VHH binders against DNA N6-methyl methyltransferase (damt-1). Designs and how they scored, part 24

Target 1, 365 residues: DNA N6-methyl methyltransferase (damt-1), of Caenorhabditis elegans (q09956)
Amino acid sequence: MDTEFAILDEEKYYDSVFKELNLKTRSELYEISSKFMPDSQFEAIKRRGISNRKRKIKETSENSNRMEQMALKIKNVGTELKIFKKKSILDNNLKSRKAAETALNVSIPSASASSEQIIEFQKSESLSNLMSNGMINNWVRCSGDKPGIIENSDGTKFYIPPKSTFHVGDVKDIEQYSRAHDLLFDLIIADPPWFSKSVKRKRTYQMDEEVLDCLDIPVILTHDALIAFWITNRIGIEEEMIERFDKWGMEVVATWKLLKITTQGDPVYDFDNQKHKVPFESLMLAKKKDSMRKFELPENFVFASVPMSVHSHKPPLLDLLRHFGIEFTEPLELFARSLLPSTHSVGYEPFLLQSEHVFTRNISL
Key: E = the ipSAE of ESMFold2; O = the ipSAE of OpenDDE; V2 = 0.75 times the mean of E and O plus 0.25 times the DockQ between their complexes.

## First folded at step 9 (VHH; framework vhh_3k1k_2)

Design m62 (from y1 with G50S)
Fold by ESMFold2-Fast, scan of step 9:
Structure m62 (fold): chain B 365 residues (1-365), chain A 127 residues (1-127)
Amino acid sequence: as target 1 above (365 residues)
Amino acid sequence: QVQLVESGGALVQPGGSLRLSCAASGFTFSSYYMRWYRQAPGKEREWVASIRSSGGSTSYEDSVKGRFTISRDDARNTVYLQMNSLKPEDTAVYYCAAKRVYIDSSGYTFVSEYDYWGQGTQVTVSS
């Protein structure tokens, strides 16, 4: 493939998934017109004085220099193609932040017990019938060809992509489910809860990494599967993941970068070394060492999107992978907070971002 | 063999008009977005106008909006730049460029690394 980079209209993607319900994503969730730390705000914070911030920032100059050049190309092409059509709203992202607060003001039942049982529905169902049933959390599948609707006991509606399956629970539940249904996955996507930047206890960080080391990833994968891991910008994390993949009998085939941009196509953070804030996130792709399958993926690829204002939301990867010829039938997302069509999703909040607070009616219809 | 050949550059008086043409060969023209750039002596090359694949939108640099019009004829593999109300500051070598873009239904726009350029045509606006 001769593709150098891609630009995602994430809002358009989700609008296409739910068009049969006459739903559109709330535009405010993508109204990121302001950089997250403009120069003036950065200087104001510096002048206020932060006594113990003297941590030496380790250099990522090769990645930053490459990403800065890619950002310029992306801005130029996006401008020339009129991709950046939204009007600039000079509100310091206030509308997008309020929309995110509204989207997160929803609750789903906590995991109480796990089951291998799949409960299917097509058009609509009660959440209590699907997940509670005497405090046993089942696997829920929207088996229809159109998006489905589930309602919580408080009347909140959640819109479920067609052919999607989800489970509220520990990601370790996937091993039991895989065995019970004789099901192996040919694509795994994971965005693990690495750690909070403000974590005061080392124990919290160790617990998060321990969860990953307890997963028997190889036993739920097909022989020619691909795995994709979002990683944090912590120094040394890439080497740690290479070692983790190696323990799973896997090897890295590519490391891709997501460039986060404003509605005008500018990076959400300036490329400077004064803080550990960068406008990009890394995605590591790996395959089994004993697989003879050759993935014709670019080793280093950049794609850009305006992020949804909800923290930790990641863009959909399925069509991006298909563009490079990656065929898959049983994709799985671990640590999920949103759902995708024809995808299995596991996490403590797998459909959190499917609520009616994320959507509005399509007035065009 | 990929080629872009510009024509139509000339000396014109301020307020005059010119139509530049760029004939393309050696690639599937209709799948490429086409654009015009210009470079004045001692200045950096700057983008002037773009037109997406057949039936697509057009875009212009602010200083040429309302005066310049980009268009394309996919049957003739040609892109045009109609330049009206020319000013001395429009004096430059004008370049035609082509880049492949694939826009899928999923919301992704995929941009090719290959960027084809013509050799340029000189436009001089002076009395």
Scores: ipSAE 0.785, ipTM 0.887, lowest interface PAE 0.4, mean pLDDT 84

Design m8 (from y1 with S31K)
Fold by ESMFold2-Fast, scan of step 9:
Structure m8 (fold): chain B 365 residues (1-365), chain A 127 residues (1-127)
Amino acid sequence: as target 1 above (365 residues)
Amino acid sequence: QVQLVESGGALVQPGGSLRLSCAASGFTFSKYYMRWYRQAPGKEREWVAGIRSSGGSTSYEDSVKGRFTISRDDARNTVYLQMNSLKPEDTAVYYCAAKRVYIDSSGYTFVSEYDYWGQGTQVTVSS
């Protein structure tokens, strides 16, 4: 496998998942033609101490040089392959921001206590019936081979990927579920709501980062499992995660970079001018130290994607991992805010991004 | 091991036509993105035209659209560039290049680190 980089198409991925319902993702969610607005220099200074700011600038500069070179290669090849849109609309992503507001304007039941019981449905189910059957305390599974539909009392529909299982609750609930069902996961993907200015405004998100130290990750993993953690750009986070992996008896096998690009293939932030804002995010991949499995993964891989305009949404990793020969049967997403086929998902808002406000009917299909 | 051999470069008059050929060996040609670049004296190398693997779409730099046509013959492991209505500004060394590109069922594009290049063929357009 000599793959140097990948260019993802998150919108097309979700379109393929829901094709059987004649649905496509609302393209407005991916109309990112304008570069993101960085904080003013004054506001950035307010957030950082002198020594931390200086060290962060140095670290960012070193990574930016490599990423800037990769961004140029990605832009050039993607343009030749006609992957990118030719025309840009420089309106501060107005349509995509409005679409994101609409997509997030849905009500999700609040978490209470966990139960290991699974409530199954195939084609359709009412949200009120799931609530009456204890959805808030149980796991919900779409058992069908096609996507399913859950409808709430106001007629709002949620589209659920085939074979997906989800739980509205604390990520710690996964331990009792794993134990009750004698189920171990061979792939875990986690995007914790890391402490930052925006995250601290959400009490639920703040609590989630703290529970990472309470999770007994090794007991829910198969011996040869892979775990993938999205990390924030705060100073020292990579070292903190290495230490956390070590406490779980795990070691890092690769650290990948997601380059966020506009529809024209340009980085969403300029590399030179945004000291604390960079157009990339890091993904740390780790395995159990006592596993003899060889993961033939590139140690420093870059993949690019036009981000969905919804905050904290990450592109699906399943096909990317399969490309590198990673075989898995029981994937699990922790801190999930959207669902994937044949995947277990747990979080306080696991089907938030499954509502009809994310999708439209595909007449051309 | 891998080899790309360009041919067909010549001196032609303005308004003339020329067909360049690139014979490939040492790799699975049908799975590669094939393309033509050119470099004129005192200018940077520029992309001219590209053709995706097996029945894939074609694309062109704006200055050659309507005048140049890229095509491929996977049975013969050859890519072609048909150049019509040639202008003095088309004078350059033309390079054939091959890159492994895989697009999966989800539309994810995977690009190889290896980039194979030929040695180039000279095209001169002058009276």
Scores: ipSAE 0.769, ipTM 0.884, lowest interface PAE 0.4, mean pLDDT 82

## First folded at step 10 (VHH; framework vhh_3k1k_2)

Design r1 (from y1 with Y33F G50S K99L; at its last look DockQ between E and O 0.62; V2 from the best seeds 0.68)
Fold by ESMFold2, look of step 10:
Structure r1 (fold): chain B 365 residues (1-365), chain A 127 residues (1-127)
Amino acid sequence: as target 1 above (365 residues)
Amino acid sequence: QVQLVESGGALVQPGGSLRLSCAASGFTFSSYFMRWYRQAPGKEREWVASIRSSGGSTSYEDSVKGRFTISRDDARNTVYLQMNSLKPEDTAVYYCAALRVYIDSSGYTFVSEYDYWGQGTQVTVSS
């Protein structure tokens, strides 16, 4: 009887956030119409024009079996609801990849020292007014009920959700901020930059796993807080995170899976016995061991989304959690690369995906 | 409790027609999408057709398009499957199911399936 799965719509989510600025996201960023593969492989398959021979049957993991079954159900139901597109754009996602390059063609000011001071604006602000000596060390808050605009000196605009607070810097700066403002968070969402040698195009290794060992997460949480950590599919990472939660006095209450799908509803990768590349990512949810709060949320849950073509970007979780009756007043996002309404966000590039290169004018007919 | 009771299955010759019914109780029928599945001997259950709660919109598995028609009568809490031009490969036990769908203001779709895999109703197309 309970919710078995969800299909998210990141594009529509952000469109609703910025509707009052007459903006929507650029649809190209979500035009993932092919499974992920190198261009050479795509062209080889395209030239054959026939079905590939069936892959060899390999021993599957328990996760692969459950996810394959759920993927088929999601595909069938999404097709019944007519939310998936029938045709593929035969470009190996080139248009969406180029849209991502354009979206990332912005510079985020750096910070060299943290401040606990907040600079507020309601409607618009100049980026230069937020900086001192070329650096942005203060916290920035859009305090209005409507989205705000930050403008760079070159005219580039960044669109900021209402009631959003962000900080450019190390995530451990949150501890000073929390103390200074006597502010505790009842929800934390974190997407740590897990190390992977196979992806050497990361901008910095300074956001590796050791940052987590320096954070004292419990001191910034309310007693009944929920935390949600994205993890990769590296062997052993769930056990490592359980151990970290234990050191924080916390226990896992759920492990959810994001299934990444094409616009046709197909997983972006085939499932693989060796788990080299899989079409899902895991989200671990935890609470303090001594919390008396009982969360009414499924211990296992699958949700599907067409990913934004910007690598490693995760879908917004606030409304997903609200669906399960999770109430929160002070959500915090760590390692942020985009902003959410009424949310504190910390990272080295927390408003990267708020640039006008991500959005376009919503022309109503 | 929720009850879904299928009926109308019979033995028919190829090219024949049959109408299946599914009587529902124990829930607000008008708020659910209704679906038909079938299961042939030794095979997995497969989706056949669906009808939405609000718009009356229908969808069909490719092999039955143009031959099968799903409909509903909210006053009688009943969903129907009209099956025309029946083929031997349509032989199966047919089951109905309910699908609860909620779409939030952000466009997120939340799905709960209520499948009733009781006795079903047997359709046999014999040559």
Scores: ipSAE 0.626, ipTM 0.862, lowest interface PAE 0.5, mean pLDDT 84
Fold by OpenDDE, look of step 10:
Structure r1 (fold): chain B 365 residues (1-365), chain A 127 residues (1-127)
Amino acid sequence: as target 1 above (365 residues)
Amino acid sequence: QVQLVESGGALVQPGGSLRLSCAASGFTFSSYFMRWYRQAPGKEREWVASIRSSGGSTSYEDSVKGRFTISRDDARNTVYLQMNSLKPEDTAVYYCAALRVYIDSSGYTFVSEYDYWGQGTQVTVSS
């Protein structure tokens, strides 16, 4: 494979998904124009002046060094390709943060009873019709080839990707669903709720990584399935995941890294930060040990993207995997907060980021 | 075998013009992002200009904006750098580079590991 790295325009991705509805993703959500920092720090910098001091590259971990070099390369190439903006807005990403707050300011059901039933709709559906006793118990499928719309009682719209199937509830509910429908998944993407001191998430529900121990992942997979797990930068987490994979009869085939960058192509954090805030996240890819399927994936691949200002949102990986020749028909996203085309998604807030607060009308069309 | 051969470098007076050419062979030229770099004595190699596709998007270093124009002829497998209003600070060895870039409709841009370089051509701007 001759691909060294990739750069994702995530906004463009979602625009493409919902183009038939004449929607665009709110650009404000991606206006990350500076490194992430507290307002207090930002104000301090403003007062002191931006010291252009070439920070001496302190001997960071080998991994950090590699990533730093890659980050430079990505920045340069992206600049040449006019992917990155030259001018930065010095507002400490206030606009994007506000946009994120707005995006998250939506009321959706976050709990349900376990169900294997599927409610299908094509163009539009009322959220109230999907609810029983304040819960969405059934799986919901947009069965059409075009995006659909779910509307709540307040008139808030949620835009559902075509062929998206989602369930509100415990990820463990996927096991019952799989059995009931005799459905096995050939791709799983998961962003588990890793405990991190650095991420203050206001969650309406308490979830910890222990939920992974309750999942029987192998039982819902095809024999030649690929699974991808986002992991935190916590020390020892890779080893822990390897052990979990082993328990599942699975082995790591690759570990990829997402480099989070600003609109200028700069890492959102410095690499030398002692506070475990690094500008990249790791994705571990694994297969069943007894599978003879060979995944020709680069072992250490890096891709970069401007993150959505909504914390913990991960970039869409399906097209990235397709680029490397991974074909799948039944993808599953665990711990989903957003929906993807032709994908099953399960979590407590799987369609949270599908609200009209994330999108705007495309006036140019 | 992949080859990039630069030509057109010369000694010119300040305010003069030059046109550099880079002839490519051994690869699918149209699939590559073409770039010009330059390296002055005692300095690091620096990016000058890039062109993605014929008649398509171009980008320039700030110091050469408005003076330099990059273009390409895919039928001839050649990339050009028209340099106008040359300054002494433009004195350098100019290198042509080819990078395979694939832009996916999904929003992903894929960049190849292979970056091909020419041997360079000397441009000297002096009174």
Scores: ipSAE 0.781, ipTM 0.933, lowest interface PAE 0.3, mean pLDDT 91
ESMFold2 (binder alone), look of step 10: mean pLDDT 79; pTM 0.791

Design r2 (from y1 with S53D E113G; at its last look DockQ between E and O 0.89; V2 from the best seeds 0.82)
Fold by OpenDDE, look of step 10:
Structure r2 (fold): chain B 365 residues (1-365), chain A 127 residues (1-127)
Amino acid sequence: as target 1 above (365 residues)
Amino acid sequence: QVQLVESGGALVQPGGSLRLSCAASGFTFSSYYMRWYRQAPGKEREWVAGIRDSGGSTSYEDSVKGRFTISRDDARNTVYLQMNSLKPEDTAVYYCAAKRVYIDSSGYTFVSGYDYWGQGTQVTVSS
């Protein structure tokens, strides 16, 4: 396939996942109408007026230049296709930020004892039934073909994708689970807790990238598996990750980039930002060195999306990978904060973004 | 062999109308996003209009909105540009372009890196 780039409507994705429940993703979460900036900066700009001054192209890294060019292409094509909005509300994304705060204002258990047992439900389940001593110890599976609902004691609802299996706890628990069920994964997606100023995570747990050193990824993979790791833009991180892959007997097959854009199709940050924030994130894809499977993946693929206003949320990648002919049957998401259909997810807050604070009733349906 | 052949360009007076046609061959026409571009002398080529499907998914440059209409006939592998209320500033060589775009139900839109281009047809608006 001669695909140069992709544009994701993430809101549409989640709408499609939960259409049977007549739910819609709260649009406010995706109302990123301007570049990310502090309120102080925003106020300063308002006072000074939007200086259209062509910023002197400071010597940006080769990567930044490439991404900037791609960003322009994406914007143009997206505009032509009416993907992007023409006008934006200048509120420094206040609405979206508030929506994010609301979305994160939910109490869920974040600790558990390790267990290999699976509790299955189809339509609905009480969170209390899943809990023992304040913890969800067992793996939970929505076994039906339709989304399910978990409700807590306060009446808060969590919407679970069909065939989703999740575990609350340490990602290391996946090894026991894999052994107990004789289950190997052919796809792993991971967003590790990298130490970065650009990544704001909920302070519900302390975790750093060292957790990766404790994982034996190869033992839970099929021979021909693909793994995808989100990385930060920290200098040297790619090399570090390559070393880690090597330790796992794996090699990089591609490095993709997510370009974060506004609803107008503009990068959410400038590429030359002095604050070391760039509007893109990298995804490293790797396979086992001893695998003869050839992944026909573009080496430097770019896809763009309006990010959810909730920090550290990554876009769903399954359908993107499918587009490139990657078939998988047992996908696993490590360090999950959300759930996907037919996917195993493990993390301390795997169903955080499944609460009713993220969704609203679809009145048009 | 992929071919795009534009036709219909002419000299017209301000306020006049023209209909451009672009006949496509050599590829699956219905799977392509079809566009019209124009290039005036000494200016860069600019996007004018696009049509994704026969169902009316159309878009226009602001300067031509309300005056130009893009349409397509997939059975004839042809895209059209109806140009009404023509202005001198519309004078340009008009090009037809085809780009493969796939919109997935998942929310992903996939865009190809290649465009097929026609040779262009001259439109001149002059009193």
Scores: ipSAE 0.811, ipTM 0.935, lowest interface PAE 0.3, mean pLDDT 91
Fold by ESMFold2, look of step 10:
Structure r2 (fold): chain B 365 residues (1-365), chain A 127 residues (1-127)
Amino acid sequence: as target 1 above (365 residues)
Amino acid sequence: QVQLVESGGALVQPGGSLRLSCAASGFTFSSYYMRWYRQAPGKEREWVAGIRDSGGSTSYEDSVKGRFTISRDDARNTVYLQMNSLKPEDTAVYYCAAKRVYIDSSGYTFVSGYDYWGQGTQVTVSS
């Protein structure tokens, strides 16, 4: 396989998942037509413009140079292939930010205890039927080959991918579930909340770090499984994860970069911006040290996507991995915030982004 | 064993027309994104036009839109560039290139890192 980079289309991915319900994603959620910046900076740039010459003078990092060169290549090829839009919506992404607020305006029941019991449905189900005493403690599975609908008592609908299974709760609950069902996973994707200086992020990070230290990943994996962990760009986090993988008997086989782009194909941050923010996220891929499975995947790979305007949402990776010939039958997502076909998903809000505020009727007729 | 052979380059007067051809062999032509590039003296090589392997979708650099037309004949493994209303600034060596691009059913686009290149054909637009 000689693939140098990929350009994902998250909208089209979910449109295909829900095609049989005549649904598509709300395009506003992906209308990221401006680089990320405060409104005051956007208005100042709109009045006077900006110079690109300062950026060339400030370039001093070999890593930044590699990503910047790849970003230019992605922009050029994507433009040639007519993947990107030419026009910017000059609202500093306000429309997409408002769409994200609406998408997050939904309540998901919590769980008070872990359970290993599965409640199945195929076409539609009432959310109240999935609960006991106002809590959703059980695992829920849409067991048909077509997507399903869960309806809340307030009329809110959630659209569930086919053959998906989800659990509202602590990711540690997966260990009991795995034992109870004699089920091992051959792919794990995880997006842990990492420490930030934000007050809310700090509290969440401390809880998730404790769970990571207690989580026994190897006991829920098949021998030849692949795991993929999203990390942030915090200094030292790669070394921390390498140590955690080592404790799990795992070794890193690749580190991939997600380049976040606007609808025009430009990185969402300049590589030399004054805030030292970067337009990419890293994905670390690992396998068991004693696995003899050969993964034909590049050790360093860049893929680009227009991010959903909901913060911290990551693009679906299943078809990206399949492109490299990685076969799996029991994928698991830990710290899930959305659902995938034929996948187990665990998190405190695993079906939040499956609501009718994310999808709309396809009116192609 | 992979070969891309351009032909049709010539000297032409401003406002004239020229048709370039690129014959391909040694790979599965229908699965490749075919491109034309050009390089003027003292300039870097620049993309001019491309035609995708699926559906025949075409795209053009802004300065040639409306004047140049890219097309392909998959039965003959050949890509063409019809060049009309030629200007002196179009003077360059024109190169044919091929790059594998795969678009899956989910709309994910996978792009190869390598290009196959021809040796080029000279186009000169001068009075």
Scores: ipSAE 0.780, ipTM 0.880, lowest interface PAE 0.4, mean pLDDT 86
ESMFold2 (binder alone), look of step 10: mean pLDDT 79; pTM 0.786

